# VHH binders against EKC/KEOPS complex subunit cgi121 (cgi121), part 56

Target 1, 174 residues: EKC/KEOPS complex subunit cgi121 (cgi121), of Schizosaccharomyces pombe (q9p7j3)
Amino acid sequence: MILPLFPETQVHVFVYENVSNCAAIHEQLISQNPIYDYAFLDAATILYKKQVYSAIIRALEDRRDEQMKTKTIHSEVILSLSPKTEISSAFRQFSMTKKSKNIVVVKIDSKLTEEEEFERLDKLVEGNRVEFSDEELQKLIDFKVLKKNYKLDPSTLENPLASILSSIALRGYS
Below, E stands for the ipSAE of ESMFold2; O stands for the ipSAE of OpenDDE; V2 stands for 0.75 times the mean of E and O plus 0.25 times the DockQ between their complexes.

## First folded at step 4 (VHH)

Design yb4 (from y40 with S27F I28T; framework vhh_7yz9_2; at its last look DockQ between E and O 0.88; V2 from the best seeds 0.00; counts 0 for: pae E 3.8 > 2)
Fold by OpenDDE, look of step 4:
Structure yb4 (fold): chain B 174 residues (1-174), chain A 120 residues (1-120)
Amino acid sequence: as target 1 above (174 residues)
Amino acid sequence: QWQLVESGGGLVQAGGSLRLSCTASGFTFSRYAMGWYRQTAGNEREWVAFITKGGSTTYADSVKGRFTISRDNAKNTVYLQMNSLKPEDTAVYYCTARGYSKYYPTEDYWGQGTPVTVSS
């Protein structure tokens, strides 16, 4: 996928459910294994495609403006999901953990087609790929976690997307 | 204060072998993954081999079956055994240690590099 504002950057997003080897993946991420060069998100924290896209865009903007706060573009995506400025908080909130069952995987600067990238990633993830859609994400979300991460209340639960996008956009401005 | 010192590079004929060593100091070696990268003039560093703290290894496709990465935690040393060397393996080889906080990756640490030249 090509984002209109970043035509030179190819992005792929994949969703996996019932992943059995998150602990193994997590260990490789801690080791910073080069073949695991992705953003691995806990699907329990993701409700909308636009949430992911907004984070990706913000990360790309940060890179463009040489304002990245984290080491890599993928870690910046994880940070960009959070309304908080602390990197550790963002990772704790949104990054895949050893206990995760469902995950969203983001690849930035891919040189491969979506299918080729999937084949590569599929060797690393032991789970079932599902469509990257609001419908599928809605099945995987933990609303308790979502409410906590974005401080949603009854007044904002009617339209959580607006609140989420505002939180992402306004991080560091409050 | 982290320090990595590579050794073992040199000139070798095609088909020959070399063993590179990297000795670490200034950090708890056994807690960190180690890797080897190589770089030629005018190009970016290319990852060659990686080893986790647990001993799991990963290799670039170009070196699979020919190179072997290993570590000795008692000696704070990571090795790269290079067999069946090819001219295209000519490069400066760098040892790396991956920094990591409790939740997220931090800066990498690098040695000064050791040159490897493979002649035809």
Scores: ipSAE 0.583, ipTM 0.837, lowest interface PAE 0.8, mean pLDDT 94
Fold by ESMFold2, look of step 4:
Structure yb4 (fold): chain B 174 residues (1-174), chain A 120 residues (1-120)
Amino acid sequence: as target 1 above (174 residues)
Amino acid sequence: QWQLVESGGGLVQAGGSLRLSCTASGFTFSRYAMGWYRQTAGNEREWVAFITKGGSTTYADSVKGRFTISRDNAKNTVYLQMNSLKPEDTAVYYCTARGYSKYYPTEDYWGQGTPVTVSS
C-alpha cells in the first residue's frame, strides 16, 4: 500500500489472531533484533483500519518534519496511536506484550510485496493471519481498553472513530 | 562514561578471513544485545549481525554462512569472525549495544568504527 502524501513509502499491515508466541516475540523486540523491525501492536487496542493509518501518517509526517520523538519509524507509530506525548505510556497501552493474544503488525519502508513481507513475518509469528479489516478488528478489540486509552465517554462509544482520530491528530496541540 | 572500541580491521585479500573485536566499558555489557553494522561512503549504515544478551544470533542475508558473531561476557567483548571475504565487504564496521528502557527502544551505544578493506 502507498499513501498519497508519501508516494515513495510502501506500508504493509497484517493482523494475526490466536498468537501463541507473543512472549518470544516480545523478548526479541526488547533486544531489538533487526529481523523483528516492525510495529507490533496489541489488537485489543485497535478498532479501525483508519486508527492504524492515521497513526502511520502522523509518524511519517513527524519523520518528514524532523519531529520524531522515538528511535524508529515503527516506535513512532506506537507513540502516534496515543493521545498523550509520553512515550512509556504509549508503549504500555498499545504495544504487544507477553500476554497478548492477537496482534496488528505494521511494516513501513518495505521493499517487498505484501505476500513477500507476509512470508518473512509468518516465520516469526505463530498465529492465524486474518484480513486487516474493520470487521476482523471489531472481533479482537477490548472496548474497556479502548475506552481507557482514549478516555471515551459512554455517549461516544456508539461511534468513537472521530474522537479517536482527533486524539491522534491533535496530540501535542492541546 | 560508556565506550565501545572496535579493533581487528585492516587489509585482507578476497577469500581471506578477519576477526573484529569490540570491547565495552562504562555499562553492564551482559544486559545488552550487541550488533555489527557497516557503512560505505555515501550510503546509510547497514546491519550485518546481531546477538542477544542470551546468545541467540541473527545475520543479514548478504553475510549469512560467512560471518559469525559471538560474545564473551567475562571480557565485555563481542566478536565478528569474517570468512570468505569479498571486495563488497569493504566498509567501516561499527559495533553497537542496543538501547532499551523498560517499555521502548532508546538510543544505542556506538563505537567509532574500524575500517576493513578487501582487495582482489
Scores: ipSAE 0.291, ipTM 0.679, lowest interface PAE 3.8, mean pLDDT 89
ESMFold2 (binder alone), look of step 4: mean pLDDT 82; pTM 0.822

## First folded at step 6 (VHH)

Design jc34 (from ja10 with D106M; framework vhh_5j56_2; at its last look DockQ between E and O 0.02; V2 from the best seeds 0.00; counts 0 for: pae E 20.2 > 2, unsure alone 64.2 < 65, placed apart)
Fold by OpenDDE, look of step 7:
Parts: C-alpha cells; sequence; structure tokens
Structure jc34 (fold): chain B 174 residues (1-174), chain A 128 residues (1-128)
C-alpha cells in the first residue's frame, strides 16, 4: 500500500498465525541476514491496524526528519510502537521472539508488489497467513501484554485505541 | 462466506484417469486477494495427506507431493473460479476421499492445518 503522506514509500503488512519457525527466523534476525529485512512483530502485542500504521508513519517521519533512533527503518517501526524511548525495551515489548506463535510482518520501501512480497516472505515464514484486519488481530492479541506495554488502566481498557495512538505519537514527550 | 465444492470423483480401474473439480465461492481467483488452493486425500484409517496446491495469484505456482508427482496435475480456471486435479495412472493406493482446501494469502503448503476452508470431499475409488 501507499501512505498518503509518503507517496514514494510502498508498505506491506502481513499477519501470520501458528508460525512454527519463529526461532529460526529469530536467529536470522540476530545474524542480520538481509533476506529478513522486515519488522517482525509479535502479534500478541498488536490490537489495531491503526496501531501498526501509526508506528510506520512515526518511523517514516523520524526518517524524513533525520531523527531515527535506530539503525534501520524496520527497527524504527518497532521502536515507534513503544511509548518508551529505550530501544531495548521496545524490542522486548513488541518484537517477535523465538517463542512467538503469531506475528505481524512489516515491509517498508518494498520494491515488490504485494503478491511478490507475499511469495518472498512466505519462503521465510512457516505459518498460515490471515487478513490484516482488526478482527483478525483481535483474535491474536494478548490483552495482558497490551495492558502492560501501554500501561492501560480500567478507564482505557474498553477502548484503548486512543491511548495507544497517543503513546506512539507522544513518545519522547513525556 | 467461502465455500468449496468438489466433484468428479468415482470408480475407475487401475491405470485409469479422473479429473476432479473444486469450485470456489466467496472469493475470486482474479481478485485483489489471493489464495492457495490445495488438494488433499484421506484414506480409511490414514491421516489426511496433501497432494497438490496452486496459487490463485498471477504467479500460479504449483506444488506436488512425491506420491503424486508425475501423475497428477493441478490447474485453475479463473473465469470459472475452479481448480482442477487431473489424476492419471491411478492406483488402488489412490483410493480415498479427496478434499479441496483454500488458504488465504498463503503460499503452497501440503499441511492441512494451514488451510482455512475445506470442501465436503469426493470419493475416488480405484479398483479392478
Amino acid sequence: as target 1 above (174 residues)
Amino acid sequence: QVQLVESGGGLVQPGGSLRLSCVASGFTFSGSDYYAIGWFRQAPGKEREGLSSISSSGYGSTSYSDSVKGRFTISRDNAKNTVYLQMNSLKPEDTAVYYCAAGYRMSYFTSPGQYNYWGQGTQVTVSS
């Protein structure tokens, strides 16, 4: 897809459930294998499409403004999901781990069509893909993790979207 | 709602041929969304086995299990929203209920657990 504010940047987002090789993927990420140049998120931490898009936009804005805190745009997306400024904390909170079962995969600056990217990515991920939608994300979310990551209280738990988006947008301003 | 309907099964002699059809509804092969469509079979007392899959995407990539490679051919007709399994050189061991399955935006897998939607199946019996 193309984001209106970043028309020259093609973005793809994929959701996989029941992924059997997260540990293997994680090892490739640790080794910084260029083939795995994606943001691999733990789906247990993602509740809304807008959450992902907001993080992507924040990362792109940071890049545009030459204010990236991380080395890559994809790592910046992971950081951008977090209300915290600490990179290590953000990764612990939102990045895929070797124990992850369900993942959200983000590709920024893709030179491929969605279909092409799909074919490429599916060679790396052993799982079944589901629709990138709030409905599907809701099935995969761990609300305990969500509450912890964004410090949600009883007043925000019923509809945490605003709080999540605010946390992403205002990261570094608190 | 996605629905898959198999047809074309029946009784055939060893060495014979059958062509199975899987008509899909609820999604289109030529749409913005794409699916992997797979054929599976299950014989009595045995686990369900993946045989072949084809992508509905423009790539149209196919896969085959070793058990059917060279004998079975999967194909698609986007206009009819149908996937076919041409089965040649049939053997008694090919006797099973054959199922069509679809997986949303997935690659080609032979694992049943990776597919989202399933047909009711069609019986194929190979016997002299």
Scores: ipSAE 0.012, ipTM 0.293, lowest interface PAE 8.9, mean pLDDT 90
Fold by ESMFold2, look of step 7:
Structure jc34 (fold): chain B 174 residues (1-174), chain A 128 residues (1-128)
Amino acid sequence: as target 1 above (174 residues)
Amino acid sequence: QVQLVESGGGLVQPGGSLRLSCVASGFTFSGSDYYAIGWFRQAPGKEREGLSSISSSGYGSTSYSDSVKGRFTISRDNAKNTVYLQMNSLKPEDTAVYYCAAGYRMSYFTSPGQYNYWGQGTQVTVSS
C-alpha cells in the first residue's frame, strides 16, 4: 500500500489471530534479529484501521522532519500509537508481548508485494492470518485496555475514534 | 433480526444461587460482529442498573459493578451463542428483573443507552 503523502514508501499491514509463538517472536525482537524487522503490535490495543494508519503517518512525518525519538521506523510506529511521549511506556502498552494472542504486524519500506511479504512473515508467525479491516480488528480488541491506553471517559466511549486519532496526532504539542 | 432470550430466573432463598442464561440469535458472539454483552437489572421503583459485561473481542474481558463484585460471575459459551451470569450469595436486595443486552462497539455496563438489543427479562426473587 502507498500513502498519498509518502509515495515512495510501501507499507503492508497484516493481522494474525490465535498466535501460538508470541514468546518466541518477542525473544527475536529483543535480540534485534533483522529477519523480524516489523512493528509487532498487540491487537488487543487496536480497534480501527485508521488508528494504525495514523500512527504510521505520524512516524513517517517524524522521520521526514528528522524528529524521530526511537532508532527505527517500526519502533517509531509503536511510539506513535501512544498519547504520551515516554518511550518505554508506549512499548509496554502497545507492543506485542509474550502473552499476546492476536497481533497486528506493520512493515514499512517494503520492497515486496503484499503477498510476497505475507509469505515471508508467515514463516515467522504461527497463527491464522485474517483481513486487516475494522470488522476483524473489532473482534480482537480489549476495551478495558483501549480505555486505559487512551484514558477514555464515559462521554467518549460511544465514539472513541476521534479521541484516539487526536491523541496520536497531537502527542507532544500540548 | 437480533434476539436475546434470558432464562434461569426464579425464586431462591437468601444465600442461594442461580445461573442466568442469555441465548442470542441473529448474530454470533464469535463471528464477524463486535458486541459487548451486558447484564442489567431493575428492581421495583428503581432505575435500571448495570451489573456486568463481557467483551466479544480480544481476551473476553469482563467487568463488574461494585454491588455484585465477588458474588456474580459473567461467562460465555461461543459455541452455544450464550452468555451466563452465575449469581452466588444472593440477597433480598438482588430481587429484580434481570436483562441481557448487546451493544455494538464500546458499550460499557454503566451506559445502557449504548445497548441496541435487549432481552425480555427474567424475574429473580430472593426471599425466605
Scores: ipSAE 0.000, ipTM 0.097, lowest interface PAE 20.2, mean pLDDT 82
Fold by ESMFold2-Fast, scan of step 6:
Structure jc34 (fold): chain B 174 residues (1-174), chain A 128 residues (1-128)
Amino acid sequence: as target 1 above (174 residues)
Amino acid sequence: QVQLVESGGGLVQPGGSLRLSCVASGFTFSGSDYYAIGWFRQAPGKEREGLSSISSSGYGSTSYSDSVKGRFTISRDNAKNTVYLQMNSLKPEDTAVYYCAAGYRMSYFTSPGQYNYWGQGTQVTVSS
């Protein structure tokens, strides 16, 4: 993946459905095992590829400007998905949980190719990989979760893209 | 209920050393949530400055601000619910009230507003 504003930054995004070991993964995440240094998102919260890219770009901007609020670029991606700048709330809203079934995994600054990262993740994640596409994401989204996280009214749920992207861009000033 | 208590402050000459301790009660660093523990300081008329952080997790990582890197060392003893800050090569500009704080496991010392639990502070004065 090529980001025009950050062309030297390696970015990989993977989508898994029917994951059976989310509880085990979550345990490793809370212990901060460096092997699990990825952004593990609940797919119930992600509707568009642009939503993920906007959060990645915002996180990279905060790192460039020395304004990161969290320990890693991956935790900064999770924070950047939230319309507010409160870290614990952002993780509660967007990060995978023990009960998650479908996940979106983001890796930034990998020294590995996409294929090599897939081989690593295949050892960590017990699920089925699907394409990172709007079509596949729309099969996994939970609109009640999306509405709550972005405070959408019922009329914007029919076409929420602009509202979601504005919320990410205006984080902390909504 | 939840309390962080700093100790080890005092008066020291330029070039001297001090070790600060931060003891937690009412919660544990080894809990399932794991905590980010940071050291901060505030001089009169200045904003609160983040200096260093350590994870309470078994994979605990350390980080330092440029102003103290190479001079200060953070460490933890989770069995004692204690975090230490070893301060070497102290300078007059290190004079401040030093605070220990605990926050969400992914919080970083650059954002004091993300830390929910704060100690009362311990005064460090570097003067001849």
Scores: ipSAE 0.549, ipTM 0.792, lowest interface PAE 1.9, mean pLDDT 88
ESMFold2 (binder alone), look of step 7: mean pLDDT 79; pTM 0.822

Design jc51 (from ja10 with N116D; framework vhh_5j56_2; at its last look DockQ between E and O 0.32; V2 from the best seeds 0.00; counts 0 for: pae E 10.2 > 2)
Fold by ESMFold2-Fast, scan of step 6:
Structure jc51 (fold): chain B 174 residues (1-174), chain A 128 residues (1-128)
Amino acid sequence: as target 1 above (174 residues)
Amino acid sequence: QVQLVESGGGLVQPGGSLRLSCVASGFTFSGSDYYAIGWFRQAPGKEREGLSSISSSGYGSTSYSDSVKGRFTISRDNAKNTVYLQMNSLKPEDTAVYYCAAGYRDSYFTSPGQYDYWGQGTQVTVSS
């Protein structure tokens, strides 16, 4: 994918359903194993492609402006999904857990092609790849989790896109 | 309870070396807990500046600010629950109170607000 504000930045996003080894992946993430340098998100928290793209753009802006709060661009993506600036809260809200079943995986600044990243991730993730699309994401979302993470009113749950994007863009400012 | 205690500060001449130690209690580096351990400093009238960080366990990735890169080295001894900052080629500009801090495992040293536990500080003075 090509981002208008960051046209030279390589971005790959992958979606896996029915993942059976989330506990093993989680242990590698906690250990900060460099092989697992990706943003591993719980798909229960992601409703739209634009939600992921907005967090990526925010993370890249923070890196450009030398304002990153976390060690890696991938952890900055996870932080950027949260309406709050506390790192631990963002990871509790959006990061994959031992009990996750469906995940969204983001890779930024890959020196590999999308096909090579697929091959690498297929060795790490024991699950079924699906298209990164709004339709597939909507099958995996948990609306109770979404409501809690973005503090949505019941009335906004019917059309939450604008509220989610605003929360990501204005993180820490509102 | 998580607590941090710094030691090793003192007076040194320009070009000299010091090794600071940070002893942690309330968690273990070999345990299930993961922390970012950072070194910060504050000179009179200036903001608290992040210098370096290391992960308390796992693969032990390290980071450094440009002002100390190549001169300072961060390391850990898991058996002693201790993080070290080896400071070489010290300059008068390095004079400050040095702090050890523990934060969430993904916290970067440029973000002191993300560190929940702080030591009391140890004075480093570089003067002839």
Scores: ipSAE 0.551, ipTM 0.792, lowest interface PAE 1.8, mean pLDDT 88
Fold by ESMFold2, look of step 7:
Structure jc51 (fold): chain B 174 residues (1-174), chain A 128 residues (1-128)
Amino acid sequence: as target 1 above (174 residues)
Amino acid sequence: QVQLVESGGGLVQPGGSLRLSCVASGFTFSGSDYYAIGWFRQAPGKEREGLSSISSSGYGSTSYSDSVKGRFTISRDNAKNTVYLQMNSLKPEDTAVYYCAAGYRDSYFTSPGQYDYWGQGTQVTVSS
C-alpha cells in the first residue's frame, strides 16, 4: 500500500472481471444509495495499481486541505484520476458505466477488514473478483482509451507510468 | 460539446410568476448517466448563488436553497432535453441574471465549482 501519509484512513481496492450487473449498480449510484458508497471505476481505464493509489492520495490530500471539488471522497477519487479539472469529463472518462464489463472498486474510510468489506461488496457486484495487481489490470486495460485519457504520445509511451502519475499529481485546481 | 441556453426571463411585478427554460445540447437527459442541472443567480455586485438542482437520472432528485424553497420548482422534460425553473411569488430581491449549469450527478447547488458547463444567463427583473 502507498498510503503512509494517511495511516488512520483504511482503504480497500477490489477488481472484478466479467461484471453482469453494471447497469443495476449504475442506477444505484445515480440514485445516491448510501449502500453503494464506493468509487466504481471502469477497469478499461486503469493500467497500474499506482495509478489508483495516486488518485486516492490526491483525493485525500484535497480533503485534508479542504479543497475537494466533489461531494464525496469516492467521487473525488474519480476526479483525481483525470489530468483535467472538469468534473463531468473525469466521470465520463474513468467512472464505471452501465456498459462496463470490468471494474475497479475503491472504498475509503472503511471500518472493516479487506475480507469483511469484500463480503459486503460481493453482495452488490455480480462478477468474478481478481487480484488487484498490475498483472490483472493489464489484462483488462484498453490502451486506446488510456492513450486518449492521458494524451500519451511516443515519448511518454516509453515511461507511461511516470507521465500518468505526473498528470494526477500536477492536475490544477481552483 | 455540452451547451446550455436559458430563456424565459423578463420583467414581472412582485408576486408574479415566470418559468425559465434551460435547453441542453451535446448530451441527452435520457441518454446521459452523469449530469445534474442546477439553477444559479447573480445580482449585481454579489456572488453567484445556488438555487436548485435536479439530476438526469430516473429518480430526478431535486434540492432547493432556503431562499427559494416553496416558491421555486425545478423540473425537466426529457423529450425536449429541457430543465425548467418555475418561479412563483417573485420578490424584488429575486432580481438577477439566472444561469443554468450542468455537473456530475451528485453535484449540489451549494457548490458551483462542481459544475462544468454554464449557460449565458437570462435576466429576471422584479419591480413595480
Scores: ipSAE 0.000, ipTM 0.376, lowest interface PAE 10.2, mean pLDDT 84
Fold by OpenDDE, look of step 7:
Structure jc51 (fold): chain B 174 residues (1-174), chain A 128 residues (1-128)
Amino acid sequence: as target 1 above (174 residues)
Amino acid sequence: QVQLVESGGGLVQPGGSLRLSCVASGFTFSGSDYYAIGWFRQAPGKEREGLSSISSSGYGSTSYSDSVKGRFTISRDNAKNTVYLQMNSLKPEDTAVYYCAAGYRDSYFTSPGQYDYWGQGTQVTVSS
């Protein structure tokens, strides 16, 4: 996918359910294995496609403006998901953990087609790929985690997307 | 907010040993995060030097600079959220302020820019 505001940057997003090797992936991420140059998100924390795209756009904007707070564009995506400015909080809130079962994987600056990237990623992830859609994400979300991460209350639960996007966009502007 | 606090520094004779501690708050060593803890030092008039790093990996991946390899050992205690630097066979050249640093994902210990959080430092003086 090419984002209109960032035509030079190709982005791919994949969703996996029932992943059995998150612990192994986690180890590779910690070691900064370049083969694992993705943003690995816990799907339990993602409800909407627009949530992911918003974070991606925020990260790309930060990079464009030379205002990245993290070391890589992928880590910046993780940070951008959070309403909090603390990197530690963002990673704890949204990053894949050893115990994760379902994940959302984001690739920024891909040189490959979606299918080619998938073939590459599929060698790393032992799970079932599902469609990147709100419908599929809704099946994987943990609403308790979501509510906690974005401090959603009954009034904001009527339109959680608006609240989430606002939180992402306005991070650091409180 | 992440806070790192170093301790264990002091005066020691050449050939002596010290163990530095770095206690982290707001940053868990549970193994669920992607992080690295590094030790740096800075002597007066010199650049900050990376010494050692340990990752959050279950394997406890460690790195050492050539200057301290074989003499210093980095380790961690997740239960105490503490990283240690065991310094043996200390030399006068080891005199410096020692800093603990933390960053997400495994970082190359020689690059201070790869770390996000820093402690206040602890003085280590090696003198006869």
Scores: ipSAE 0.009, ipTM 0.271, lowest interface PAE 8.3, mean pLDDT 89
ESMFold2 (binder alone), look of step 7: mean pLDDT 78; pTM 0.809

Design jn1 (from ja10 with S107T F109W T110S G113E N116D; framework vhh_5j56_2)
Fold by ESMFold2-Fast, scan of step 6:
Structure jn1 (fold): chain B 174 residues (1-174), chain A 128 residues (1-128)
Amino acid sequence: as target 1 above (174 residues)
Amino acid sequence: QVQLVESGGGLVQPGGSLRLSCVASGFTFSGSDYYAIGWFRQAPGKEREGLSSISSSGYGSTSYSDSVKGRFTISRDNAKNTVYLQMNSLKPEDTAVYYCAAGYRDTYWSSPEQYDYWGQGTQVTVSS
């Protein structure tokens, strides 16, 4: 994918449903195994492609401006999804857990081709790969989780896109 | 119940060396809760600045600010639940109170506001 303002940045996003080895993946993430240098998100927290892209753009802006708060661009994507600026809170809200069943995986600045990343991730993730589309994401979202993470009221929850994007853009000031 | 205690500060002449220790209690570096342990310093009238960090995770990673890279080395001893900062080629501008801090495993070294637990600090004075 090609992003406006970052046309030279390589971005790949993968979606897996019915993942059976989330506990094993989580242990590798906690140990900071470099093979797992991706943003592993719980799909229960992601409703739109634009939500993911907005977090990626915010993370890339923070890297460009030398304002990253985390050690990797992938951790910065996870932080950027949160309306709060606290790293531990953002990971609790958006990162996959041992209990996750469906995940969204983001890779930025890969040294591998997209085909090689597909091959590599299919070996790490025991689940069914599905299209990164709003239609597929809407099958995996948990609206109670979404409401809690973005502090949405019932009226906003019926059409939450603008509120979510605003929360990502105004992180720490909303 | 997390507590961090620094030691090893003191007075040294320019060009000298010191080793600071940070002992953690209330958690273990090899436990299920993994931390980034950072060293910070604060001189009078200045903001708290990050110097170095080390991951408590199995693959461990280190980071250094440009002002200390090549002179300071961070290391850990998980059996003693201790992180060290070896400081070589000390300069008068290194004079400050030195703090160790614990934050979430992916916390960057330069972000003091992201560290949840802090020690009391240990004074380092570099003077002839």
Scores: ipSAE 0.325, ipTM 0.651, lowest interface PAE 3.3, mean pLDDT 86

Design jn2 (from ja10 with D106E F109L S111D P112S Q114H N116D; framework vhh_5j56_2)
Fold by ESMFold2-Fast, scan of step 6:
Structure jn2 (fold): chain B 174 residues (1-174), chain A 128 residues (1-128)
Amino acid sequence: as target 1 above (174 residues)
Amino acid sequence: QVQLVESGGGLVQPGGSLRLSCVASGFTFSGSDYYAIGWFRQAPGKEREGLSSISSSGYGSTSYSDSVKGRFTISRDNAKNTVYLQMNSLKPEDTAVYYCAAGYRESYLTDSGHYDYWGQGTQVTVSS
């Protein structure tokens, strides 16, 4: 995909359900295997496509402005999903864990075509790839997790989009 | 590939000090946002207790349990791929096997399940 403000940046987003090898992926992330250089998110934390795109845009803005707080653009996406600028909190809130079952995977600055990324990532993730769409994401979300991560009250859960996007855009303020 | 080896344990008098070392091989501390190193201990007949953690990002990402805060200090030397636990003002109740563990960057000290790589442990005995 092409982002209007970052047309030279290649972005791919994948969604996998019923993933059986999250513990193995986690170990590869710890061992710094470059094949696993992606942002691996727990799908329980993602409700909308716009939520992911907003975090990607914020991460790319921070990289452009030389204000990244993490070591990689993919880690910066994870940080950018959080309403706070605290790295520890963001990873606890949004990253895939060994016990995750459904994941959202983001690749930025891909050297590969979309088809090549599909082939590569399908080999790394032992699960069923589904469409990156609001419909599919809404099947995988955990509203209790979403409420805690964005500090939503029960009334906001019925219309959370604006609150989530504002939290991402205004990270470090309010 | 990933291994952790603890050293520096031993016998010490109450009020004394020890520095434990955890040497990692198979990955580098400076290269990833996805790992943390934690120190845990286990005394006979007790469950494993989390003591301190340090993340790959450095200084601003340390944590301590209340039982050791102010007495223990965690640090790292990225060039030596080593994490240290400086233990001061040791008490008899600090007697335990001490483990270092590597896991997910934001692993909680109360959730040992987040730690995938564990050392074999080093015995610390505080007695007169």
Scores: ipSAE 0.027, ipTM 0.407, lowest interface PAE 5.6, mean pLDDT 83

Design jn3 (from ja10 with G103S T110S S111E G113R Q114S N116D; framework vhh_5j56_2)
Fold by ESMFold2-Fast, scan of step 6:
Structure jn3 (fold): chain B 174 residues (1-174), chain A 128 residues (1-128)
Amino acid sequence: as target 1 above (174 residues)
Amino acid sequence: QVQLVESGGGLVQPGGSLRLSCVASGFTFSGSDYYAIGWFRQAPGKEREGLSSISSSGYGSTSYSDSVKGRFTISRDNAKNTVYLQMNSLKPEDTAVYYCAASYRDSYFSEPRSYDYWGQGTQVTVSS
């Protein structure tokens, strides 16, 4: 994908269900293995494509403006999903854990095509790739997790998109 | 109530060894499925860098930065709620304040801010 505000930045997003090796992937992430330089998200936290893209845009804006709060663009995507500017909370809320079963993987600044990245990731992730679509994401979401992460009440939970996007866009601004 | 206390630092000659200890109170390392315990260091004028981590008891995995692989070993004593860093073949560039950090959830040791609790640090100086 090409973002209109960042046309030189190549972005790919992948979704995997029934992943059996999340503990091994997590170990590679904490080891700083450069092969695993992606944002690995727990799919239980992602309801819409726009949610992921809003976080990516926010992270790219913060990088452009020299306002990144984390060490890497991929970590900044994870932080940008959170309504709070607390790094440890954002990682607990949105990052893949050793017990995750379904994941969303974001790659920024790829020199590879989507197909080439898929071939690379398929060797790292032991799971079933599904389409990055609202339909597929809605099969993997945990609404209790979503409600907790974005502080949604029952009326907002019926149609949460605007509230989620506002939380991402207004993070750090009172 | 949560507190981490480092000890075992000091002055050693190049090639020497030290064992650092991190004692936790108000927080039980073995009581949760999701935790990470990490060792970090910070030299004057440098950013804090991750050195090693140990994961929850369900996985037990350890990780090391390239600068300390083969020289440092992380270990845990659940009965004492203590984590150790055994440091061998010490070099002058290992001189830094060493920090212990813990999180109730898994954390990237490459990112210090992902940890919830931090000790006050213990000074390690490697010099003749």
Scores: ipSAE 0.014, ipTM 0.297, lowest interface PAE 7.7, mean pLDDT 82

